# VHH binders against L-malyl-CoA/beta-methylmalyl-CoA lyase (citE1): the designs that were tried, part 9

Target 1, 346 residues: L-malyl-CoA/beta-methylmalyl-CoA lyase (citE1), of Haloarcula marismortui (q5v463)
Amino acid sequence: MTRLCRTFQTAPAAIPNDNSAKFLVSGLTSKGFQAPDWLVPDIEDGTAPSMKDEAVDNIIEHIPDHADDFAGDILPRVEWAYDDANARERGIEQVTRLAEAVGEELDGFVFPKVGRLDDVRDAAGVIADAERDAGLPEGTLEMAIILETAPGRSDLREICQYATDSRLSGLVFGPVDYTAELGGRTLDGERPRWDGLLEALSNETSAADIVAIGGPFDQLFHERAGVTYYNAEGYADQVAYEATIGIDGSWSLHPKQTEQANRIHMPTVEEMERDLHKIESFNEAKREGTGAVVVDGQMVDEATYKNFANTVKTVRAIDETHPAQTEAYYDDDLLARARDVELIFG
Key: E = the ipSAE of ESMFold2; O = the ipSAE of OpenDDE; V2 = 0.75 times the mean of E and O plus 0.25 times the DockQ between their complexes.

## First folded at step 1 (VHH)

Design l04 (framework vhh_7sr4_2)
Fold by ESMFold2-Fast, scan of step 1:
Structure l04 (fold): chain B 346 residues (1-346), chain A 120 residues (1-120)
Amino acid sequence: as target 1 above (346 residues)
Amino acid sequence: EVKLVESGGGLVQPGGSLRLSCAASGFTFSSYAMGWYRQTPGKQRDLVADITSGGSTKYGDSVKGRFTISRDNTKNTVYLQMNSLKPEDTAVYYCAAGAYTYSGKMIDYWGQGTQVTVSS
């Protein structure tokens, strides 16, 4: 995996309000489990057409004051579309302005509505040009793209292969635009689940060792008998399914969703106890010259060891970025073991 | 279909000048960095000059002050003006379109090359 991304939180960079940067600043100043791994100041679909310039101005104004205190990565979502030259031109301008003004504080950019591989290469070139014009070291700004078009789906494998030697570090699924692109319909309130596409996304990103992120869950709140409550169960079900099929992270539209997804994408205490025990037992057996060991009825060899090592690596990545989260979630002894254990095959 | 078509190469005397052109089609020219690379027999391709979409230029040490790269986004063309040519400038010159990666500059598209010979 190129980077840690349990949560991909979009926040409109400007809203039609007296405090237009409200959600951007809220994201930048988030604490504990509400702090996303990736904060995505949104200039594109989350921001009204009349507010796009204000969104860029807000990012330039507020990021320098907060970036050093924000533990995660910051990647603005700019305008783009493979089939819209005007959107492309606006996106180039946005990337150029942002790299020049705050490129040292940014970690990359998110491009929506990408087409085939050549369009993804075009987007990467926009970032490369902006880096050079701003005097930034080459390759410092990463790219994530939203998989939400028919040509993008057609080139999924080719795009992920390109990622192995490029700035492309993540693919995010955009179900609403994808369904619209295909002419799909919402019947009886049902939205398609895209299980086959999500499995393909998981497969191709895993083969390329880059981040896969699921689509947004927009049913944030329920109302019953005049009471509004957060839809925790619905979001948890989606995030758990994503984790089950190998999707690395989840799209978040709200701090409460970020909190849930950050926790669900962390190995549980039970998983850590189990996998550390197996690693420690194998390490001891190897020191004694034994080639294989049986722990709790399971044969542990080099092939199975790597699966347990992935749990430890994930916790270490979270711990490096968010030590307050790991210290709140794991017992002191368990966390110390995860930090200190030798990974022979990792 | 992507095409980079070079022109303007040829034989020139030491101290002379040549202007290379590269006409691009099949991709969004304005979003790409464009460059010129050269290759002599038995050696690797070396950067001669490149130019970003915004017009920022970079030159190889051996050509600084003698060569000028420019682009015309309206015509999808990149140019290399070569002045004060030396015998050691003899090479096949390749037009290139590309983007940067973490490991360095990656070239997405190459032209077929055009021969430049500087000899008496």
Scores: ipSAE 0.000, ipTM 0.385, lowest interface PAE 11.2, mean pLDDT 87

Design l05 (framework vhh_7pa5_2; at its last look DockQ between E and O 0.40; V2 from the best seeds 0.00; counts 0 for: pae E 10.8 > 2)
Fold by OpenDDE, look of step 8:
Structure l05 (fold): chain B 346 residues (1-346), chain A 121 residues (1-121)
Amino acid sequence: as target 1 above (346 residues)
Amino acid sequence: QVQLVESGGGMVQPGGSLRLSCAASGFTFSSYAMSWVRRAPGKGPEWVSTISGSGGSTSYADSVKGRFTISRDNAKNTLYLQMNSLKPEDTALYYCAKGAFTYEGRMIDYWGQGTQVTVSS
């Protein structure tokens, strides 16, 4: 089963505050639907250039205090760029320091601005070296990359194929840098959504059984008459679209986003009831006979069954990581069925 | 790569004026709201001002309203902050930020390095 990642929440590892780790700690201590599947301490774009060292220090200081209580995965986003040797050098240092200090409590690293497959391999090598040098077991730390370069897009399939035998576990779209990379122009002020890329991302990651994550939403807050308001509808629309095309998770910058994305990317009660019923019916039919199974007038083969099973598996994954979320959303009977049903396939 | 580079900071006397600039690159500048945020020594970050992508909408903190003006030149990918009638209380490191700023500060995905503004007699 693909790793659970409904929410990719970036939290600046250092902000210009007396308590520079405020957002990091907030993420680490988040609860309920505001708890992301992936918390991403952000050393790159979310942290001011002058605060990079402090960002690393904050991660080292605060992760040990909270990691055990944080249910999701923790993956710092480090500095990296396929076309910037200085950025890569900084990233290597960051990965090395973090692996040495808190590698046992991290789940991996996020690398931005990756190039072609060779660059991805290089990034993976950095993690491998850091593991080795830190005395961590091989494979302890996973890797996610941000797809936001033309070379990366060009090698998307190869990169995803590489995931099968590597520590690569997810791809995240970075539309801002990608648009810039391509020299995109927003003539009317609207940035392209890059539907073709998202579809390709969904397909290739699915084929490789790794997670696909959408890019950040850039209109989260609006101002009207001097009042700032949260654009919940706009973000919901983006997340819903991502979910529709098979993107597994969404980027969040704010707890409200995390809550929305967690909810949207989990099966609805109706979906759960439907698919669970199909599974149960199939199981019963299979026990009684041999051959093709028809459930509710629909022929259900192994492939179709697996689609239903994915719903249950997703709910189980969420339930295991965030039982408060599933218990809040599903009634006891439905959740019990989801927990107990036998999955013959998938 | 997204970059924000602030300039124009310095030391001025009370009642003086400064104009800050922020040169943006690596993204479609006109598509994003931009903000100024400041941090005074020993204090938390304070939102100063936000301007919409088109420049058609602006907002200000009460502390700077009537004295500061945020503007942008999308053709030049530059954000500005005109600061008039400066007070000692305005002394801070001023950051250019991509996005709108809230008290929760989570809407900013890119920061500049900051430019120091010091108001002192």
Scores: ipSAE 0.030, ipTM 0.490, lowest interface PAE 4.1, mean pLDDT 90
Fold by ESMFold2, look of step 8:
Structure l05 (fold): chain B 346 residues (1-346), chain A 121 residues (1-121)
Amino acid sequence: as target 1 above (346 residues)
Amino acid sequence: QVQLVESGGGMVQPGGSLRLSCAASGFTFSSYAMSWVRRAPGKGPEWVSTISGSGGSTSYADSVKGRFTISRDNAKNTLYLQMNSLKPEDTALYYCAKGAFTYEGRMIDYWGQGTQVTVSS
């Protein structure tokens, strides 16, 4: 209901650079619209196999220095795979080390390549064990998973039902590994879009009141006549489509993508003005003793009021976490109305 | 499944040459920038070179500019690094990576396992 995640930004936790923590620290110190709602220090595919221990070390070293100033949530992506016991063993060690060293500064973990429900339960158990060993209260560390396997897709509904009473708070789509596991084809340089999966993801996560996050857009740059430039339009199109079908957030591989997705996932000024007007009109009618009013040809009663309230709740959630973004995006009067209006239903 | 497999490393004397190869599979190779990165003994990793998906744009670290040439064969899904005039300080484990290290981005999605280059006399 109230879990904000417009952007799921992965950042390699170690890179081949004199400053191997460069992108981790850049994410932790991000400002303005380039600040993601979820920062995902990536130990898994974004970090070279020979550098995964260094990635864990970097998280332990740098998170305490920056976490108090980072407004969003921090959830490292650890190693895991339903069909690879060695990957699971490395992931268990990573969760254990991170929870012990910096568990009070982290918000949870992201588990890739999960299988059926039992595998998801096993991953949650790893977090529970690590909380206990670190002396953290049960439920301190949340879990998100990447839905990118055939078994995971087969159990999507069951996994989301499990989420209603567990630490699982988000599902992320991984189209690259999903396509590969199903033996899907890449034709004309385009991966299948998997619209049926995205619809099911939106539906099942909404039923469980957890977040759904779309997959990465890894065509970051165009090439034409030997010139390379950022693919702003391609990413914006994918994010807009995801928003249209009810996906809550978008995967970002780059600060430019984070800025685009943060903006696209905000209610527009027109949506805010429209919905505030209807809420304000209803509140006035309620004070005068009537329970419904027609505004712009629409009856505003308790049922329809809740739709307008969701817009204001979204803006308030962004404003509480990232006031610099809302203050830049909305004019002062509109934002003040969103902050002040009484939500008597919703 | 994305795979990157490096080869062509070995031991050479100073002033010698080597050509590294990286066989790529599991993605549309020509659509992505590719990079070489190296890690010298006892030092942190260092970006070496990046090439655009088409091969039309290349960039190099100052330490290798003029001596190393990155190239790709999109028909064979293979990335190359031609290393000439090798110096002892070029001794490192060389990685093939899907993505670019540029001022604009840190977009490394996948890594190879690396191939060792040793320059000594």
Scores: ipSAE 0.000, ipTM 0.401, lowest interface PAE 10.8, mean pLDDT 86
Fold by ESMFold2-Fast, scan of step 1:
Structure l05 (fold): chain B 346 residues (1-346), chain A 121 residues (1-121)
Amino acid sequence: as target 1 above (346 residues)
Amino acid sequence: QVQLVESGGGMVQPGGSLRLSCAASGFTFSSYAMSWVRRAPGKGPEWVSTISGSGGSTSYADSVKGRFTISRDNAKNTLYLQMNSLKPEDTALYYCAKGAFTYEGRMIDYWGQGTQVTVSS
């Protein structure tokens, strides 16, 4: 089973305002469907160059006050780049400071602009060194990386194979930096599609049993006839496409996007009812000594049972982390069945 | 005040067709996505289809893809759902909704009173 990550929400750890920690604290205190599975306090591209030290200070100051009440995982995005020694030096310092001060409250780190496999290994080594120096047990801090460079794309398979026995738990697509690195052009205002890359990402992460996360959608709001409204349709189209090709979660830039993606990545009421019925029917037949049954025209054996069990396992993972979300999304009887059903094959 | 008034429901045989309409008032219709949502007896609401404000983008639940077509006439402030190849499981109260039900979450403002569709076997 892959770790829970329906949403990857970046929040600038410092902004040029009197309350520089405003977005960080907003993320840490989010409730209901606006609570991301992964909160990513951002020191890198979301934070101005002059504010990066303040971003680290804000993370150190505010995370201890909120980490116990924040249900999801917290993974700061530090500075890094495979081709920029100065960015790498700053990132090492950021990881070292954060691990020492708040490593017990953090779940990991996000590294941007990674290169080939050896660069990913180097990033993992930075976390390992910081754990050792801070006195944290080996493996307590995980790593996610952003796939947004040509060498990173070239080594995608090798990087995911490395993940199977390492701290690397997720890959996130970064279309803006990737397009820029390739010298991609905006012609007639069209966005690049990246369908082949997203399929490859889904394939390699699924083979490695780690999280795949799509890229950000930055068209947050529309204006029509002088009225501003949230661009729910555009984001939903992207998230739905990601889900159809096996991407596990979505990058969110705003609480409304987090709410939307959290809901879209949940099994639907129809899926839950269908899969629970099949599991319950198989469990009954198994108690009567039958190893295969037909339910609603479909053969249910041990292999197909595991597919239905994945629906229940996903709901249970969400329920364990965010019970308010499952209670709001499913009716009481359906959720009780999902909580109580016996899973005999997975 | 936002008002949504559905019509066009009724009783049909399996394989039959119905066209639902929703008359909208009290807001700038062309500025908002519109959705159809249905509720079968004893079940929660199920999203059926959404259409963008311009009509340029549509989306459908898997259960109705290829059978239902959502459309709108912004000059008449009217939303439509053409339902073909109706099945007994399509029996439900059908609601017109301002916004994208599955996509806007708490941002959905209004549902109409609904129109009943009954598909007899």
Scores: ipSAE 0.000, ipTM 0.105, lowest interface PAE 19.6, mean pLDDT 85
ESMFold2 (binder alone), look of step 8: mean pLDDT 83; pTM 0.838

Design l06 (framework vhh_8emy_2)
Fold by ESMFold2-Fast, scan of step 1:
Parts: sequence; structure tokens; C-alpha cells
Structure l06 (fold): chain B 346 residues (1-346), chain A 123 residues (1-123)
Amino acid sequence: as target 1 above (346 residues)
Amino acid sequence: QVQLQESGGGLVQPGSSLRLSCAASGFTFSSYAMHWVRQAPGKGPEWVSSISGSGGSTNYATSVKGRFSISRDNPSKTLYLQMNSLRPEDSAVYYCATGAYSYEGKLIDRAYRGQGTQVTVSS
């Protein structure tokens, strides 16, 4: 089963500030549409080496106070790189410390800069060793990886095939590190869209029934006539495109982006009304012994039914994790129908 | 591409004041947070201060809080660091930075840092 991940929000676990845990705590205490499906306390934040230990300490200190009240999943991003032994060693220590101290509250870990399949297996082994050492049940902690290296892209299919019977539950696209690895250039403000890579990511993760998450959108604010505004249009365009090609969720760098992506990745009221009507009509026909029915000029059979059922399943997954979001977005009657309808296939 | 040019460093005595400037070009200055980072001989880089794109939010390292003030002038695309009550321990090369903490929160190796300006606090 694919986990719910409309939003992948990174939050630096320590910042050079009097309150170094400020963004971590903000993420953990987020409410309504600003609550991400996956919160990613970030140890890999490029701060001085001494700050990375503080990041681990902040996660250990603050997560137990908030994990029970945080509806989403919590997956720290540790240090890692397929081609940097020192980063790997630090990442192993970070996973080991976190699993021992707060592994019961965590849902998994995010590994950046992964290489080929064997490097992904090595990362999974680090989690498995940490689980055993901490006394956690095997398979308790999941893994997501960031697809941001040439070797990782080369082994995308093999990595996703490995995911079908492993702790690997999600792949996240990292365009900036990937572009840099390829020696790509930004000319005249042009940014690569990586449409072919995103389509391949969507295809391979869908075949493996794991989560695909798009890359971050770093143009958080824009200037118009000397006034700074949140860049809602630019982010919406990216998230909508991701949704159209079957990417499950979006990377968020800010609560406003989380709020926006959470909404865009929800079925619209119109989609819900349409698909519920088709399901209800088919269910009625089946009770009367009919195997197929025509609704609004479309034949509904078992194959097409499953497509409409996916809309209901998505809403139910969101409702189970974030009932405040579904209750704010859908009217009471429509939500009750989605909650109560019998899914014959699905 | 992105260019940052620091100025205003020099040799000063303990207890004095100094104002650093950073002229920015090649990007929409007002849309990005700006940072001051310093590096003393034989030490790693140390973050000093940050300011939001609008200038509405500022943050300071504990070691400089109450003594340093960060500000920006978006029309002139200039970042400032007002340093008061300078101490010998403040001696370092001071860099202004944007994108130093990338959209992923990662420090990028001088990709959007200037050449630096030397501050020496000594007799």
C-alpha cells in the first residue's frame, strides 16, 4: 500500500539562532492545511559541523513532546552520499542515535545523494542495524531516498523494483543537486523542468506502489512594484503539473507551500461529486444483478470503477490522517458520502 | 550570474565600531534572504546574522547579539552589517551570502558568496 504523502516538508532541525529548534517545533506544531503529511527534520542543512550534533539533539529533545499530536509521518533527513565516506559515517551515527533515543516516535529516515541500488541497500541496512540495536521490531522504520545523482537515476528502475519487498517507501526528486552533478547551467533565469525524469519517476514508483515526490520550488516570494508577495502562482503551476503526471506529492520549504500543495493534491469537489455518483450508480446496478451501467454517457464496469474508487480512497486516507482538512474543504454531505460509500472493487 | 561584493573592513581597536556593506547583482535582491558569515584563520565558517527579503525579520548568532545590527536597502541592492563594541574575537574575513543556505537548507560552497572583507580587531 502506498503511504499518504501530498507534502514533504523539510524543516532545519537546528538553525544558527537563539532558538535553534524554531523551525523543527513550528513544523511539529503546525495546524490545518499547514500540517504536512511528511515532516522531514533536516540534519543535512549545510551548517557548521557542530550544528549537526545540535540538530540531532533537538530532534531527540522535541519530537517526544509532539509526536503523538502530530498527525503526519516524521522522517529525519540524515547525512549521506554515495561518494563521500565521511558523510556516510556521520549518517550512520545519526541514524543509530535517533533510532535508539526516539525510534518509537519516528516513522523512518530520508537519505540524500544515494548512488546505485547497492548504495540504497546499504542505507536500508543502516536502518535495519539501528532497529536491532534499539530493540525496535524489524521493518518499523521506513526509508525514503532523494533521487539526485547520475548513478541513482541510472538505477531508478532497479531501485523501485527493490522497493516492492523492502523498507523503501518513497522517492523524492532533488533537482538542484542533480543539475549540479550533471554540470547543468542556469541561463537567463531558465530552470530545467526535468519532465522526462519526472515521468520516469512517476512510472517506476507507480509500478512499485511507492510514493513519488517532486522537487522543491525555491522562488518562495516575488516582487511586484516594490512589494514582496508569496509566489502562489509559480508553486501552484509546479504542483498541478506534478499531479497531472502521477507524482503523489510535492516538496515544501514553507508552511504556505505546504498549505497550497495539501489542497492541490486533494480531489476537487467536482471530482468527488462525479466519481461518487458513478460508484453509487454502479453499486445500485450490482444490487439489481446488472454487471455494467451507463452514467452520463460513460459505461462503468469493474475496470473503470477502480479509477473512481481511487478518488474515494485518496479522500479517506486524507480524512483518516487530517480530518480537520477534509472537513474544511468538503461540505458535510459530500464528505459523509465519501466516508460511507461501499467500495465493491478496491 | 550572481555577484556579491563586500567592503568596509579594516583594522580597528577593541571597543570601536565598523560598518560592512555588500553590493548585490544578478538576482532579484528583495526576494531573497541575505546572510553574513565570517571565517577566522584556522576555523570553519561561522554564521553571524540573517535578514529576510523584506527586512522584516532578523536573526543573530549569540556571540554578536546586542552588538551587531543587520540591515538592507532593497532599492540600492545593498546589505549592511553594523558592528559595535568590537572584540579581538570578531577578527575574521566577513562574507555576505545569498543561497548559502539553499532552498534545501544546505550550505553551498561559496557559490553565492562574495570575496570577503577582512576585519582585524587589535591594538
Scores: ipSAE 0.000, ipTM 0.137, lowest interface PAE 17.0, mean pLDDT 84

Design l07 (framework vhh_7nfr_2)
Fold by ESMFold2-Fast, scan of step 1:
Structure l07 (fold): chain B 346 residues (1-346), chain A 127 residues (1-127)
Amino acid sequence: as target 1 above (346 residues)
Amino acid sequence: QVQLQESGGGLVQPGGSLRLSCAASGFTFSRYAMSWVRQAPGEGREWVSSISGSGGSTYYADSVKGRFTIARDNVKNTLYLLMDSLKSDDTAVYYCAKTGAITYEGKLIDRAYFDYWGQGTQVTVSS
């Protein structure tokens, strides 16, 4: 994967409060497991139409003060829609202003409500034009898109194929807008699961070597006998399912969800021990001039080695970005091995 | 497409009452907490009240507690704000907002995210 993204946390860039940047600043100053891999200052659905200019102003004001201390990536979600020219025009203005003012501190942009491949190309062109106009090096700003329209779903394969030679680095599933577009309903508490779509998303993004992110879990809290509880089990079930089918990360609406998803998407101690042992054993065999070895009943050759190397690369990416998280999650010996092991193939 | 359409605002005398309505479409209404937010002339926006998806929990700003009642009808996909004992300080444009996140302590507004907003309805309290 080209980028680390266990968590995609949207934070409204302006809220109706005396301190309208409260949640933006809170996200930028988050610590430990509550620090998302991708912070998404939200100008689109998270902010009122009358507050969108204030949202842009808040991003411009606060990002320079916090970007150096924020370990993850920062990608604002701008306005966009394949079928709404006014939303597209506002999005172009937002990208242009943000690239000019804080493009050196940003890592990219998130585009919602994308259509077919040509609409995705149009969005990429907006970023390219903004980079050029701002004097930024070509290709420095990445793009992620939200898969939440029927035409976007129809062109999923074509869009991911385009990603191999473009700034498109991630696809995020938007179940709420997608369900609404298809006329889907929630009946007797049964909500759409979209398991088939998530498998397709995992397949196409994996083929393109880009990030796949699941949709938000909006049942954040539940009531039992008049008491409100954080719905930890419900979110964990969704994130675990996403991980089992190869989804790289999860959408978070709250620091408690970010904390859970960051932990669930880390390679387990068991996975690290297994994969490190196989890498270490192969490295020894390679120095002896052999091309394959059997470890614990499994053949390890160059192809299977690369799979185990991905586990180590993931841990190293987390460690480089969030050393406090890896130090809290893995024991000292295991983490030292992951840091020091030679990756012959990867 | 998410749509929120407010109605029921107008001119009312101090001590009067109004009922605001918000018709919601484009999402599963009963799954989301909903909020009312207001903006007075020349002021920033102020959160007024929130209600959980089931309607089991309600939250109010100190300035309106005891005077306003938030309610919802999940069959009709409609949010309500029942405003009693109106004061001149209640003069504002009132917005309906879809809310996705709340705090663990059950304090809705401290970390709440407002996912989508309506266009607003004007309430003027004047004699």
Scores: ipSAE 0.000, ipTM 0.164, lowest interface PAE 15.2, mean pLDDT 84

Design l08 (framework vhh_8fcz_2)
Fold by ESMFold2-Fast, scan of step 1:
Order: sequence, then C-alpha cells, then structure tokens
Structure l08 (fold): chain B 346 residues (1-346), chain A 124 residues (1-124)
Amino acid sequence: as target 1 above (346 residues)
Amino acid sequence: QVQLVESGGGLVQPGGSLRLSCAASGFTFSSYWMNWVRQPPGKGLEWVSGISSSGSTITYADSVEGRFTIIRDNDKKMVYLQMTSLKTEDTAVYYCAKGAWSYEGRMIDLASYEGQGTQVTVSS
C-alpha cells in the first residue's frame, strides 16, 4: 500500500449559507470512523462558480486551525480541465495561492478532468512550480487525479507507469463526467456501472503500486412513507464490489459514507485472526530452524507469508493514523498481536 | 454534460406571484436532490429551497418559508419554484442546482452545476 486512502471525502469549501465553511470545518473536525483518510476541500464541481474565490479563502482561513488535529491527509480539489484553458488558468492560480498560504499544512492536490499523460505531467509541473515559489521542499506535495475523460482513459496505462516515480499517488474514478465525455446517455432508472473500467483501473494502479479510488455514490438517501433513510445498502454494495476487485478506497460525499467505506476497506476480524495465526506459526517454525510450515492445511513459505503480512501492514497503517478506529473495530488481544508481531518478510 | 435551464422570471409587483421552472438533462435526475439558489444584486449566493430525489423531503430558507413551494416532476425532469407574496428582497437571479450532499436531517446542498439563471425583479 503506497499510501493510506480507504476514503476520499470531498467537502465543498464554500456553500451558500451564513457559515459558508460549514462542511469544510465539519470534515476537518470529524471523529472516529467518520474521519476520512483523505479530506478533499472542493473548489471544483462541489462549489458554485461564484463562490470559488470564497472557497480558496475558507481553505486558507480554516486549515491552519485544524490541520495538526486532523489525522488524515488534506488535498484540495482545484479547477482543471485538459480542454479548458480558463479552468486551467484558475487552477494554476488556486494551487499557487494555496501552496504559498497553507502549503506546509497540505498533503497535496486533486486535479479533475485530466487528459492524456502530457496533461498529467503539466498538472504535476504546476505543483512543482508552486512548491518552488512558496519555498517548500521539492516533492512534498502529492497529486491525485480524477480519471473521467476519454483521453485520460486512453492513456491510463501510461499515466500509471508515470506514477511509479513521480508525485502522482492516486487515481480516482469520476463516472458522471466520464459518461458525458463519451457522449453516452443515462436513462432514467438505469445508471452506468462501468465495472470494466473499474477492473482496468485496479489493474493499472496495482501494477504501479499506487492507490485506486472508486467513484462517488450519489444516491445518498432513499425515502419510504415520508421518512428519509440513509442508503447504507446501496453504498455498501458498491464499496464491497470495489474492494473485491482490488480498489483501495472509495469516494465519499457524506460522513455516513466515510464511516461505511473506512470499515469495509479495513481487514475483517476473521481476516486478521487467519493471517496473524499464519504469521505467528511461521515465525515460531523459523526460530526452530525450518523454512516452511503447514498451517491449517496451507503451506506457508516466504511468498505466502508476504500476502499475510500485507493484512498486518494495512492494519498498522490505519492504527498509526486512526488508533481510535482500530481500537473500536478489533478486540484488545487481536490488535495487540497485530501491533507486536514480528514481520520477517514483507 | 449536466445542463440546467431556468425560466419563468420577470418583473412583478410586491405581493405578486411567479412560477420558476428548471429543465434538467445530462444526469439521472430522479437520483438527486434539486435546489433553488439565488443571487441578489451585489450580493453572494443564497440557498432558497431543496427537494429530495422522490419529493418526500423538502426544506426552505427561513426568509422564504411559507411563501415559496418547491415541486419536482421526475418523469419530465423538471423542478419548479412557486413564489407567492413576493417582496423587494426577493429580487435576484434564480438558479436551479444539482445537490449531491446533505448534512443530518437538513439538506444544505451545493450547486455543482448552475444554469444561466432567470431574473426575478420585485418592484413597484
């Protein structure tokens, strides 16, 4: 796992309300399982055109007050588009202002509507220029991009190969803009699922050892007899499918979605018990001078050990950032074993 | 590409009524909250009203509660704002906006895509 990102939560940086920073501050002060791994203050599509300057101002005002207490990473989504020079100009200005004012508190930036590989390189160059101009150490601000254009999809492999030795740390799927880009039609009652694209995304990001993040699930609520219910089942189905195909995290539009995705993307109690038992048994066998052991009918050698070690490494990464989440999810004994076990390989 | 086309604005005297319409395309209309927001001359955007995907949950800004009614027709992909007892303070460009996020039991959704808007002028 190159970077911890179970949840990618967009939070509009300005809303048409007396407290325009309400959702930004709510995200920055989130607790327990509602705390996202990546908080994304949104200047782009989540913020009205007339409020984008206020969004930048809100980020500059509020992030310094909360960044030290926010356990996850903070990556504003700026304006960008491979085919819109005005959006690109605004995005460059936004990155420049944010890096100068709060770059020490930020972890990176999210660029939407990217084109081919050269456009992704251009976006990386914008961050590099902003780092230099702000006096920040080179390479400290990371980049995630949203895969939501036909040119971006065409260069998916090339973009992920570029990511192997660059500031690009994650790819996020954007189904709404991707559907529009293809000139496809969304029929009422039938939503495009893009399962084949998600499998391709998982493949290319896995080959590059960077994170893949699924698209937003915008059917947040459903209603029965005049009562509004959070659509927990629909979101859980999407996140579970993402996890089964190797997608690392999920886009969240709401604290309740963040809570679900954080839980679904962490190893289950059953997985932890299974993999810890295998590791502990192999470690004991190694101390007694053997290079392999059979545990519960499975041969454990160096190669299979590394797979079990990935479960422990994932839990340790979550525990380092969000100890309250691991303590709530695993029993005390199981968590202590995960913290203390020696990893000989991987 | 998300498109929202507002219509129905105009000049009206205080105490009058107008019905605004918004035609939506480019997204699954029946899956999203829809909102009306307005921008008075020389001021920022102000959220006016929101309606849930099925139409069962409706919210209003305090300034318009009891005077405005938001309605949606999912079959026609339309959202409407019926305005009554109009005041000079209601003078604004009105936009419909696709919501994607709610907070608790109150929808305070953001405009992710705004149309050209429709001008409402309340003056004698």
Scores: ipSAE 0.000, ipTM 0.230, lowest interface PAE 13.6, mean pLDDT 85

